VHH binders against Intermembrane lipid transfer protein VPS13D (VPS13D). Designs and how they scored, part 6

Target 1, 283 residues: Intermembrane lipid transfer protein VPS13D (VPS13D), of Homo sapiens (Human) (q5thj4r3276to3558)
Amino acid sequence: LKIFISAPYWLINKTGLPLIFRQDNAKTDAAGQFEEHELARSLSPLLFCYADKEQPNLCTMRIGRGIHPEGMPGWCQGFSLDGGSGVRALKVIQQGNRPGLIYNIGIDVKKGRGRYIDTCMVIFAPRYLLDNKSSHKLAFAQREFARGQGTANPEGYISTLPGSSVVFHWPRNDYDQLLCVRLMDVPNCIWSGGFEVNKNNSFHINMRDTLGKCFFLRVEITLRGATYRISFSDTDQLPPPFRIDNFSKVPVVFTQHGVAEPRLRTEVKPMTSLDYAWDEPTL

## First folded at step 1 (VHH)

Design o6 (framework vhh_4orz_3)
Fold by ESMFold2-Fast, scan of step 1:
Parts: sequence; structure tokens; C-alpha cells
Structure o6 (fold): chain B 283 residues (1-283), chain A 123 residues (1-123)
Amino acid sequence: as target 1 above (283 residues)
Amino acid sequence: EVQLVESGGGLVQAGGSLRLFCAASGFTFDDYAMAWLRQAPGKRREWVALITSGGSTDYADSVKDRFTISRDNAKNTVSLQMNSLKPEDTAIYFCARVDSEYLPYPWESYDYWGQGTQVTVSS
């Protein structure tokens, strides 16, 4: 007879945010958490047990204090570590007149196999993962930081190298949750129009340089567990579905209906054709 | 049908470097996270490094800043660059396919394994 002692829960933080855990209504944080956990964005998995047998078996979590040192992170609503997938909102109350922050964290529960069949692995996942499958270095920003702050706001965007992925969290929750993308390795490339990432979808996104030349990416959004994976690919194998043909002897100007922005007007020279995708996909 | 074949193991002196390769076949390589694990004589397997289908990487604390995992989707290969090797790194190194991108352990999180390649670091 072999006796195996399995950890009851392994908490695995893949969010890119520092997280602190405890049993709901407990007086102390979970064992094995040090002050580094208030700042660390990548953590070794934590062994977690419900220590208080008089309280329900519910876990709670908050954002670590290190990334918003003047903020007040709040504990989220309790959740079951045996309850499958879910989402929890983690709030940070900011000092002064700054708006509060909300991080939506995905929770996926997976049971162990073999000798660890009695062990639950609890994965805390980002709500969004941006997957750059294109040949370009890409920049991503929430629409208000992409357009309201101009094309070169370094504090408002994140970037990915070709073939890399990055975790994304909304920097502001009082704005629309619309993402914009830009080709960083194309000179004078302007941010795309904003698009939704909270549903399965596939489409082509249009970006322009300062001369109005269009560049396209294929966007595919798939929910896997609690994480929306937004994949960006080149269009060489999946070209844009729209093509504007000008068979006339005069230039033709077109623009997307409802778009008043002058830079988003396209002139098609006589006897030429241009590929097209919507400049403002949410209209 | 799924096969993983490791190569690049060998003998090195402490402070040296080795690069391990894993050739994958029999599945759509681009869709899976891949990992390296190791097993020292008389000890259980431990996770070393993970690379997701999208290219994000993660490392065990014992190898962080010394080892680098990478993948080449055109060649269906995953590689592990090992620098500043220590005698404690002596083990059989296994390539494994991850059945979940976010579970670097326990070792049962992997559905297919290579046969392993020996790495020996002398003092």
C-alpha cells in the first residue's frame, strides 16, 4: 500500500498582475505569501488550503499593493475553487480624483491526473491575451489612449514582437472597452479604429499611414476558458474581402458611411483597384 | 502517432552551455504549448520551462535567467538554451506537449513525452 499526500489546491497566477489570496472571511492571508507577492507579476504556484473549518470553503483575492502603491485594493466576492470556470472583478480605489480601477480575472479549475487526481489546479488567467501572429511589431491601446492622446503616447500602449503574446488589461473601466492596433515597424502608421474583444469574432482591421496608404491585419477572437485570445495575422493568405474598383476616367473618393474623419477618405485613381476593410468596425 | 524526439544533450563543465532540441511530429505543432522537464537520478520529474502556442514563456525559479526556451513553428521544434550550467542541473531532460497552456505542473499536465536526453554537468 502506497500513501500519496496531494496538495488540495495549487493556485497558478497567469494574469501578469500581483495577486494576494485568502479564505473568504479569514483574518490572515494564505500561507506561503511574502511581501514580494504584493509586487511580483509572475509567481510560483501557491499551495492553498481552507484553514478555517467554521467558514464556507470560499476563496477571495485582491490586487497586490505594489503596482498601485497609493491605491486601496479590495477583496473580490468569494468564489469556489471546485466550481469550474468564472470571472471575478478586482477593484482598486485610487487616491484623490483618479477614477477607480477594475481588473477582470478569469478563473479556470482543472483537476489533477494520476497520483494527483485529488489535487485541483486553479488557474487565474487574464481576461484578454493578445497574440501577434503577424510579421509586424504591433502596438495595442484602449481607444481613448490611441486617439485622444495621439499616435505616440508611450504611457498608454503595450507592444508585441512578431510571434509573441501579451496579457492585456483595460487601463480605464469608465471608457468603452474598444481596442486599437498600430503597426510599429511601418513609418507614420496611424492607430486603427476601435473594436470589441468581448465576443468570438473574425474580421479584417484597416490601419493607415499619414499618406492614407492602407495596411490590413486579420483579427480572430476566440474565448478559451475564461480568456479571450485575440490573434493578429498578415493578410497574404486571407486577403480583405472588399475590393474597390474604379473603371472610370476620373478619380473616385469613398469613405465608410458614418465616418467624418478626413484622413479616412480614400481616393481611387482612374482605372485602378484597391483592397479595403472598414476603418471603424464598430459603426 | 504523436512523437517528440530530443537531442543536444551531453557532457559539459560547470559554467558551460548546452542547447537542447525537440523535434515534434504527428500533430498541429502551432496549436500546443510545449515544455521541458527534467529528472535527476532517484528524484521525481520537475518542470523547467514552458512556451505557449503564442510564444509566451515561463521558467522554474532554479533556472530563471540561465535558461531560455524558444520554438520554431516552421520546423516543428522547441529548443532550450542552457547557460551557466551547474552540477545540480545534471538530469535527463524531457520534451513534453502541454494539454493545457497554463499548467507547467504537475507533470501529469502533459499528454505526450519524448524519451529524454542526458545532460551531465561536471564540477
Scores: ipSAE 0.000, ipTM 0.176, lowest interface PAE 14.6, mean pLDDT 77

Design o7 (framework vhh_4orz_3)
Fold by ESMFold2-Fast, scan of step 1:
Structure o7 (fold): chain B 283 residues (1-283), chain A 123 residues (1-123)
Amino acid sequence: as target 1 above (283 residues)
Amino acid sequence: EVQLVESGGGLVQAGGSLRLFCAASGFTVSSNYMAWLRQAPGKRREWVALISSGDSTDYADSVKDRFTISRDNAKNTVSLQMNSLKPEDTAIYFCAKGEWFGELLSDYYMDVWGQGTQVTVSS
């Protein structure tokens, strides 16, 4: 009896995007992939083996055709399934006047232990995960999709319930990569200023209603593997870092330096104090 | 619980018309991006028509001005009106649901699809 055995890799897609895998420079896609892999965001792990012995032991991947059927997804640069962590850019060339798209996918290789020592698990992760640890229902949008004064817009954003997380990918790569947040369960709450998410950081962000009342969230950005986790929490136990004290008998008006928007001016009543956080974190 | 069921397919002569229906359960079509895709024998699945939660529509060049996508929020249904059908429109037609992740670029993510309905256009 002649038996051929190859070391297996389990490809685990946690990106929320359909992915197609292939050995780099091979003529055919990896076995076990069907039409549904061109469309589905969440499928069972794929068993992968290098079938072509004349090609390097490198894997490549592309976005499934189902989400951009008129687009042309490109294969990414080859990567090792025996390596550590990495990131690959997956490009989609769009038809007509539409700009191309770029999805950055994290790759994390974990080797088995004990009886699984010869098994590799390869986890494909989103670049961003939005984690709502606040008591509020939150809406998120790339700055150019935030409607400013729109207080309840059912289009153009993604939302999370308290205690929930959601995968995020930039809708446009030709816009600045700035995220805005809004409290959906606060009447007339307007979008925050845009902030960067590609760096470990922690800060408080300010959102206002149409009357200028401030609402605060604590934002913590942590890179774990190839994924930036952006966590949003209430300020009840983690108050804003700034407090504006007015010990005079006249109102005092404060504005963040570089911000000319009248709606973003803060009035501090006589003999009172107000908490403050950045209206425009990028300034 | 989340389900899409297509209907309305059949045999039709070139130049004829058909209307396809997609019945949704477990979610509301008015709050989601909905799409029609098709797969001809031996070919890869291709996108045909799309409607956003705000009723913006987009169409593949091959069907533009011939097909119209619409929704009926009261019936929780999406439909595809197909006019001036050609033999090359012969395919299994699928209904799919997406999430908002790039409406302005027609860069939709599809996470639910139905079993399909056969459309055959004779010459």
Scores: ipSAE 0.000, ipTM 0.119, lowest interface PAE 16.9, mean pLDDT 76

Design o8 (framework vhh_4orz_3)
Fold by ESMFold2-Fast, scan of step 1:
Structure o8 (fold): chain B 283 residues (1-283), chain A 123 residues (1-123)
Amino acid sequence: as target 1 above (283 residues)
Amino acid sequence: EVQLVESGGGLVQAGGSLRLFCAASGFTFSSYEMAWLRQAPGKRREWVALIYSGGSTDYADSVKDRFTISRDNAKNTVSLQMNSLKPEDTAIYFCATEHYDILTGYSWEFDYWGQGTQVTVSS
């Protein structure tokens, strides 16, 4: 005897965050979820079905409790698993006067293929994917946490090896959504200026060491489905767009318009040329 | 539904030039990377050229300095200008758009649709 079990929906979490699912307004969470789901950032796909016939056929989700032990994660607005929604905001209410947190999660609904042709696959995607196509080990942080000797934690930095990708979520939503990058394998490399990641764009960004030496990366931001992919590449084949020529007998000091930081001034020696890219790309 | 239609293939003598076109529909063309791949008789498909949404380009070593990829976002087209063609460039050329497969976690997989366009370089 053979028993065939058809799953109506497979919930696939690719967000890098612990997620808990339930039918909207239901009294119990979806079957197959355990205490580990409150903390685990990556687990096997979850089989889901609407069990409560007295409630609408809408799913809801929240952040697992393990990511913010002092916070209270809230259920998002209900969404259909048959058409999905592009993005849902997941809120975590903080204790005291601490500002709340918001995670934006992409939802992509696919019809199954081959073995799963009669099922719906619901993929939960990160809003941002950082793709390191450079030769360097890179560190990434929200601007307010991209200063000095950051730590590898939710309010610090995350890192990627050359050729690897990592999901990114804003640690704070009460600050500007500006990303900074740093070369971890370059001694004394300082964080870049902050830049926006919520629109398609392509530009070169400048990072300096403590002696003012410039290092460049090409940044390309593309929206694919509900996910912004921010790709970082070396500039060997795609050099910085600006070149400063000094054909005079005296040194010339160059600064990006609107930037007053003395560390971000470039001295161009007599009869010399230097490549340049934005120190502060938001200006 | 994503659709990519290749054209511009043909027969050309070694040292000659040819320009391929790809007409894209069914997605926000300006937001995606576009690529050209090729498959020679009895060989595996190989990547040839890539153009990023921002306009930057990358090329396989075998075609660098001979081929130029470009895009026209107003017409939803990507083109491949092939100069100094060699017999080893003989292949079916496919237009593709980048697909990030969230299920497998792999990026840099290319989706392509249609049968491609044949390029034959005689000696």
Scores: ipSAE 0.000, ipTM 0.159, lowest interface PAE 14.1, mean pLDDT 76

Design o9 (framework vhh_4orz_3)
Fold by ESMFold2-Fast, scan of step 1:
Structure o9 (fold): chain B 283 residues (1-283), chain A 125 residues (1-125)
Amino acid sequence: as target 1 above (283 residues)
Amino acid sequence: EVQLVESGGGLVQAGGSLRLFCAASGFTFSTYAMAWLRQAPGKRREWVALITSGGDTDYADSVKDRFTISRDNAKNTVSLQMNSLKPEDTAIYFCAADTSLYEWTTLSEDEYDYWGQGTQVTVSS
């Protein structure tokens, strides 16, 4: 007799979050998961098989306890490991009046290659990937955490080196989902205005130092599978969209409509021109 | 400023060999997968070879056992050794960086983020 068994599934966690997996409606978590998987993202692929033949062939997952030790993570809606790309919301119920958390995780099913050529590979992807294609060290924060300089607010931001990528998850789901960026290697650089990342888009973002000098990055947001990729690049090849010319013999001050912040005013010297991009792209 | 610069292309007789080089700068080379793609006259670009950040390799069926991809992270270079060349291998060869989070998937041509300008390989019969 010939018995045909499906190739095993390899679960690959690219989310940057600790994840725990089990068969949907099963009483025990998937084999090969230990206490460290509750604390940090596993760097090793997890071999997964549907062990309970009385339950449907659906997988489920939750956030590991290490991120929110006092919270209660919930199992997500069951999903197929053969069903192609999808998204699942992972909820964490917090104690007292603290807001609940929601992590949106992308699921991408691929045929393996190389060592995994005969295996079904299931990749769990972050909803956001921040790709630093610029020449600068960049800091990123949700708008409400975009305060201070250097290490003044370490709980609220994440950083990247030039040429590196980092996964991003919203620290709070009760605030607007607006991202800010800052140049860490520019002295006294202040956070940019907030911008949306949940749509395909391209634009230039303006950051200023404490003296009002402008610095620009090109931002490109593309949805690939279930992941929004936000790429930040230098403006050498793609200059800012606006050029302000002052043909008069007196200084001229420009400010974006709706912005009253004094540090976001641009002075254009007599008989000069300068590049400009929106300080507050959501206005 | 991200740059990928190919070299090593040229004219060679069928059955000959060429070694292509790609010098990378302006990004963290060691953390990304590198690929070679080619475009023959009047045809779409096709993937040829891939090497992951960890050194695992994969090849298109048309070049398996003839081409070998390798990388040197200390020098920020990726190389393609091409043996037993055929007239059908005539194309412009492009170096590309795979900055996706999916090192173990086949990427379409549109999914590579950084490209070189290409180097011409011409194989005469």
Scores: ipSAE 0.000, ipTM 0.279, lowest interface PAE 10.3, mean pLDDT 77

Design s1 (framework vhh_surovatamig_d1)
Fold by ESMFold2-Fast, scan of step 1:
Structure s1 (fold): chain B 283 residues (1-283), chain A 124 residues (1-124)
Amino acid sequence: as target 1 above (283 residues)
Amino acid sequence: EVQLVESGGGLVQPGGSLRLSCAASGFTFSSYWMSWVRQAPGKGLEWVATIKQDGSEKDYVDSVKGRFTISRDNAKKSLYLQMNSLRAEDTAVYYCARDYYDFWSGYEPTFDYRGQGTLVTVSS
């Protein structure tokens, strides 16, 4: 006769992945979910309520079926829609010898503002957000996919225009979680060394072209809620951490200790100064 | 190091005006959205206003809309908040904050750094 929702929640998917929601241990998926939810990476907010009063008031979710046709997505561990920030691992079992896929999804519960103050908003966010605050078009890839590519982009790379942001998910969980970056609008720019993104940090990343010329970006990693935001900016106000001064009459050559690659050696001419940052920050 | 230095706070009568300034250094100011946030005595932080890198977009909390104006001068690396028709409820420490667009929540800001703050007291 009459339908009453005791605690309405608006589920907002910002992950860039298709997600399916369900009350934990319930027999049916949440109402209002259609075929598009199995396929689409962005959809309108979903109104959710706990329909099964005999089960705990916990939600669960899985990856939609559209992105891995041979995979079997699994439901994650139950979580509260009344709590603060959290993270859930969503697994997709692969056939044969293919490694399983794992997507880490951030959960942030916010109370509505203004006319929506009585509504609970639950935002599902990627574990990583790449913010391009630089003047360059940037390419990103997990280190193992960037290795050996030189000036080329590997299959599955992602890119950002200046002033844009993009969600990032690790393509492989059996590889080290190290990110590489490349300047796409700089001729012959080679991929950077790999760097860690799972902690608050700030540093300069060094990229080189095929002639060894260095290019720098400032990297700032901040954990906000459940999402690591990795911001890339130009070095206008924040110069690289090292300045190599050569006040002698002879050239000097510098190389990061433990790096034997000839193209990663820097020559500083007599009576000049040069900015520098580590070529392999995780070495 | 990233530094944000606020100034312009003080004691003012209800209905009065104040202009807050923030001097930024240690980062590329023109590449960031900037915000003002405030903390009233015994309350949590409240976002007040945000401005896009080039000044083309501005947003305000409903309670200050029409009374406060956020602006920036990228050449001077400065952020401003013009506060008109001040009310007792506006009494707070005001912080200049560096942020970036929060795509999860539209305009809901996420802050990297904020300054030490400047006190605004509105009383008769």
Scores: ipSAE 0.000, ipTM 0.188, lowest interface PAE 11.6, mean pLDDT 78

Design s10 (framework vhh_surovatamig_d1)
Fold by ESMFold2-Fast, scan of step 1:
Structure s10 (fold): chain B 283 residues (1-283), chain A 125 residues (1-125)
Amino acid sequence: as target 1 above (283 residues)
Amino acid sequence: EVQLVESGGGLVQPGGSLRLSCAASGFTFSDYWMSWVRQAPGKGLEWVATISGSGGSTDYVDSVKGRFTISRDNAKKSLYLQMNSLRAEDTAVYYCARAEPYDILTGFSDHFDYRGQGTLVTVSS
């Protein structure tokens, strides 16, 4: 009798969040998971196999308890470890009038290599990866946390060095899912307007210092597997799409339509040209 | 089906220039980061250059920075590698590859989900 048993799965957590795994409808957490996994944001690969033959070969996961101590994390809908790319929503119910949280986690199944040649690797990826391809140190925050901060960074902001990438999760799901960026190595740089990250797109974003000088980044958003990669680049090779020419002998002042804030007005000196990009790209 | 077809390889003398082309079909070319990878005789695969879907972002291995330029034409579904100031150590089979960011982030060797058949570049006097 040749009995087929499922190959071991190596669960690889790249989300930056603590994750707990279980066979769907089972009562025992995945083998090798310990109490510290409720808090750990960086985990070694976890060996997983389906132990309960009477249950479907489906895995489920939840957020570890440590990051929201008064919240109740829920198990997600079951998913196959033999499938391709997918996404699962992980919910955390919060007490009182605090809004619930939702983390969207990408799932990608690949055949292992080297030591793992005879296993499947299951990669759990963030929904968003911020990739700093610029020459600047960058700060990122959800729009509602960045608004009103001026040149300061809000609590919970994240940053990247030139050439680095960082995972991103929305701090709140009851706010619009709009991202803001700021140049940390430019004196008195103020946060950009908010922009969408949930679709393939490319555009230039404008940031200003306290004197109104504009700084630009090229933003490219690409969905790769289940992860949106948001790349930020210098504008040397692909300058902003708008160039405002003033061929007159008097200064010209312009503002993006729908933007009334005086700080976001641009003055073009007589007989000069200025590059421009959206101050508020979501308008 | 996904297809990547390289062309433009050949014999050049040190200090010479060569332009490689890759014709892509079977997928939405503009949605994918694309790379050039090479394999020198008797050695493993080496990543050379990457370009984003729109062409706004590029990266290069240090040994080719300032000498090689990666570019793309999304309307023609084509990827290019302009190689200047060629050196004997640039001798390799060059492959056009469709990039997969997860592979690079996981630290496993399978960085690319599709490669072409390759085109040979020989730099010799």
Scores: ipSAE 0.000, ipTM 0.170, lowest interface PAE 12.9, mean pLDDT 78

Design s11 (framework vhh_surovatamig_d1)
Fold by ESMFold2-Fast, scan of step 1:
Structure s11 (fold): chain B 283 residues (1-283), chain A 125 residues (1-125)
Amino acid sequence: as target 1 above (283 residues)
Amino acid sequence: EVQLVESGGGLVQPGGSLRLSCAASGFTFSSYSMSWVRQAPGKGLEWVATITSSGSTIDYVDSVKGRFTISRDNAKKSLYLQMNSLRAEDTAVYYCATPSDEWVSYFEQYGLDVRGQGTLVTVSS
């Protein structure tokens, strides 16, 4: 016989990571979770209830084992499903001398409406969402993975088509949390300099091809709930902040202050003008 | 559309060898890391090995280290898994996987995406 049990909570995983849920200090994981939950990055909502009345009404979660098979994922600090929003750090201890991983997950609790008024929806959100509003196919990587790659894509990179969004998590937590971007549909485009994503900000980022030609994107960073949304746009409506005019009869060469890289020098030909944006926005 | 076609699976005795191949199309193969993922009967998916786009960095699950070798040929757009000293526990459907190259929605993710049809490897006496 089938037994129908109504669950007071509907867990919705929008993090892009496999998540396993459990009542805090319980001996068993939440019902309805199969082996695929250890690996799958996008799953149907999970109906959840506090089955063990001897334990507190707190939920806990960990990263699924499948994405770091030699790692040991840890359960996060318990959290309530009955109110508020918050952030939880999910740790994965790696074997040998490899650094541990930390994923920051946002939690947003919403009361159901209509026929679902007796059910709370709990949405688990990524810390970063990369929103490609540009006309280009974009590649993203943490700075240390992009360094030295030139026009190649490193281990751990991700990409987006024009008009698409993607969840981002730092591959390494022992490196600076700086993001780099590259135009995948521009021939010989090289990775940008690194930039911070952990604060509300807006700026233009510069990318160069192998001949030093500059390409620009508008970057807008907004914190919404627990998620930083980093939007990338073409510069049609918001052109680069600098325009270098050379009204002399000799070429002018300039570089951003603090940048010693010869490749990042810009030549402005006699009697011409050139748009510019920072090569290294963290300087 | 990304297409991954696995081949090379079959029945093999314990201690035997097999070489799996994956033919890729529909994306710039040389720009993406590639992985092998397996699913044993009655179990979930398990990551096996990854190789970066250039082939410079390679990683394996501990249970296959020293026995399996992942390699790629970017000119032929092919991924390989050389499997030596096979054990009964290696019995699984093996899938060729790539990070999603079309991050078209809020749910598209960093990491591996299983896109191939799979090839069955049975290790038995």
Scores: ipSAE 0.000, ipTM 0.118, lowest interface PAE 14.4, mean pLDDT 76

Design s2 (framework vhh_surovatamig_d1)
Fold by ESMFold2-Fast, scan of step 1:
Structure s2 (fold): chain B 283 residues (1-283), chain A 124 residues (1-124)
Amino acid sequence: as target 1 above (283 residues)
Amino acid sequence: EVQLVESGGGLVQPGGSLRLSCAASGFTFSSYAMSWVRQAPGKGLEWVATISGSGGSTDYVDSVKGRFTISRDNAKKSLYLQMNSLRAEDTAVYYCAKEGLYDYVWGSYPEDYRGQGTLVTVSS
């Protein structure tokens, strides 16, 4: 009798990061892993099977060395390739008192169909996907990197053109996980306040230019599988939730409660109305 | 079914020019930003340029800024990359890519969003 060896799992890396796989507690990396996989953002599926019968049927992964050559990437906690969805933290120890890095990777297992009915697909996804559905070029940064930048882009910012999506990973895990956004194609636009992305939510975010003019985006956060999709859209069909009416004959000045920053004060002219959304949505 | 077909690659001498084309089908072309991505021999994928769905905004990697121009024709459902002042370092397989990474999470293979590529060789 002939023995037929098939790889039951297709490992599909959609994270934008180089990933190395092995069976948990195995001595060698998965078959088909080469030095190039330490660097490559592989878009081709990798065939995987549990070759070591002495070890449990659990997979593990680490970040490839190519993006942090002087770093020490660690293997994550073992996970099943026969399960549903999950999340794993991939750690990279940095040198020279630099903070360690942590990448949270989503894992989604799907059974093949048609021709591939006997093959299991395992999709490795980013924890966050920033989806720009707006008419603007958008810049994104973790709050501590955006703070104090005014109209400038900090180190570690990322950008998206209208209709584009980009994977996002927190640059630092020792900072709050709060995201800021800025309209890159609006003159003198300043970074928004920080907001949470780790829960299903929908809200309007306010950005101001140097003259205090407000610009709004609709933000929708949806967990799909293991990935939080943060969608940014224009407010023409979904206007801001707040409207400030001034029925008096004198100007009225208001600020969000708890916000002392003078540039975030809004003046409403006599007998006029103004749309409003949170300047600091975490308040 | 999303399909992207690249063409226009070939052998060119340093300082020469090439124009790459990508024919798109199976999706509403004007609703998506499009990119060119390249892979040099023995190297990983490198993003080169992106153009918005309307064509009103473009972005480039620093090494090609001022030499390459990305453009699109939404009526013809085509994406272009005009490459001028080519250097040996520009030698790569160039891929047309649909910007829609959210679909990657849900079972669309990256190959559905990226064509088979066209080889550009810059050498004498």
Scores: ipSAE 0.000, ipTM 0.199, lowest interface PAE 13.8, mean pLDDT 77

Design s3 (framework vhh_surovatamig_d1)
Fold by ESMFold2-Fast, scan of step 1:
Structure s3 (fold): chain B 283 residues (1-283), chain A 124 residues (1-124)
Amino acid sequence: as target 1 above (283 residues)
Amino acid sequence: EVQLVESGGGLVQPGGSLRLSCAASGFTFSDYYMSWVRQAPGKGLEWVATISSSGSTIDYVDSVKGRFTISRDNAKKSLYLQMNSLRAEDTAVYYCATDWEELYPSPFTLFDYRGQGTLVTVSS
């Protein structure tokens, strides 16, 4: 027979980043954290309690050293483990004149269920989750890293197989927070234009191959708790927003206003129709 | 309601193998991340492995990497854990669980499980 004592808090790290926890303004890090927590991206839940009764019941966290061993991670602003959804910015000071890194971490507080009803679960979530519901293998990159790559993948790109999800963090915070996508299983597919992911939205994104042929994905962005879910779907059931009909006997050429790039021109043959979506959705 | 029924546990010698199964019902299994968690005698729950809805993204606790393989069959609504090179420290009750995802409808916590689990005893 075992005596069961209710644990006050379980910290669950789903961010894909190594995290270190501490009571705010305490002299020492939380118990049960080992060298592995500085390095590992996937960790077991951590039992946490406020040990210093002279300090406020607030928690703080920082990025573990393993992801940027030459950087200096900073502790975030204190937060309650009894609160609802929230977001905290975790900074890493870089060496030399390199810009600092900022990771935005979602915090969601849930009560346990079943045997753990007396336990408070604190889930640390990525700010962005990329959900590939399409039939294609997809590549993702921040706009400035994708720009100029053509059909190539930049250093640090991430990818998803059909039906998979992946966490996303901005590689640079001094660039616009615009995401680009590319179809990896379509020959000669070029990166899409950049799009915003920091608000609920639904739209179609256009990608082109080197010959200008258009491919479309439906993008749905939903904030749930502290995480933006960006889902990518095929357009078979929800077609692109524009249809260009050419019922004349002469070809028609069109381009999105403000787009000068020659490869983003579309020719509509006589007596034909083409689906279309914006090449540069921010324009 | 969601039901998860584990099976395949038993007594095995150190170095042996076992294959655990979990039969799921009452939800759209193919939309959910699934996990195996275990509870050794006198210890709390330990997460063991997670598999994405499509099966392409898989994570393991370090102590079982290279020895355990998580897999799923969405057509059969079943989750599996192939356990090789078993050690005495793997002795535990094994539970399958729907992983906690805020973005999933009616998400479950890593500590919320169904059924009684399946006992794995590694002993000579």
Scores: ipSAE 0.000, ipTM 0.195, lowest interface PAE 11.3, mean pLDDT 78

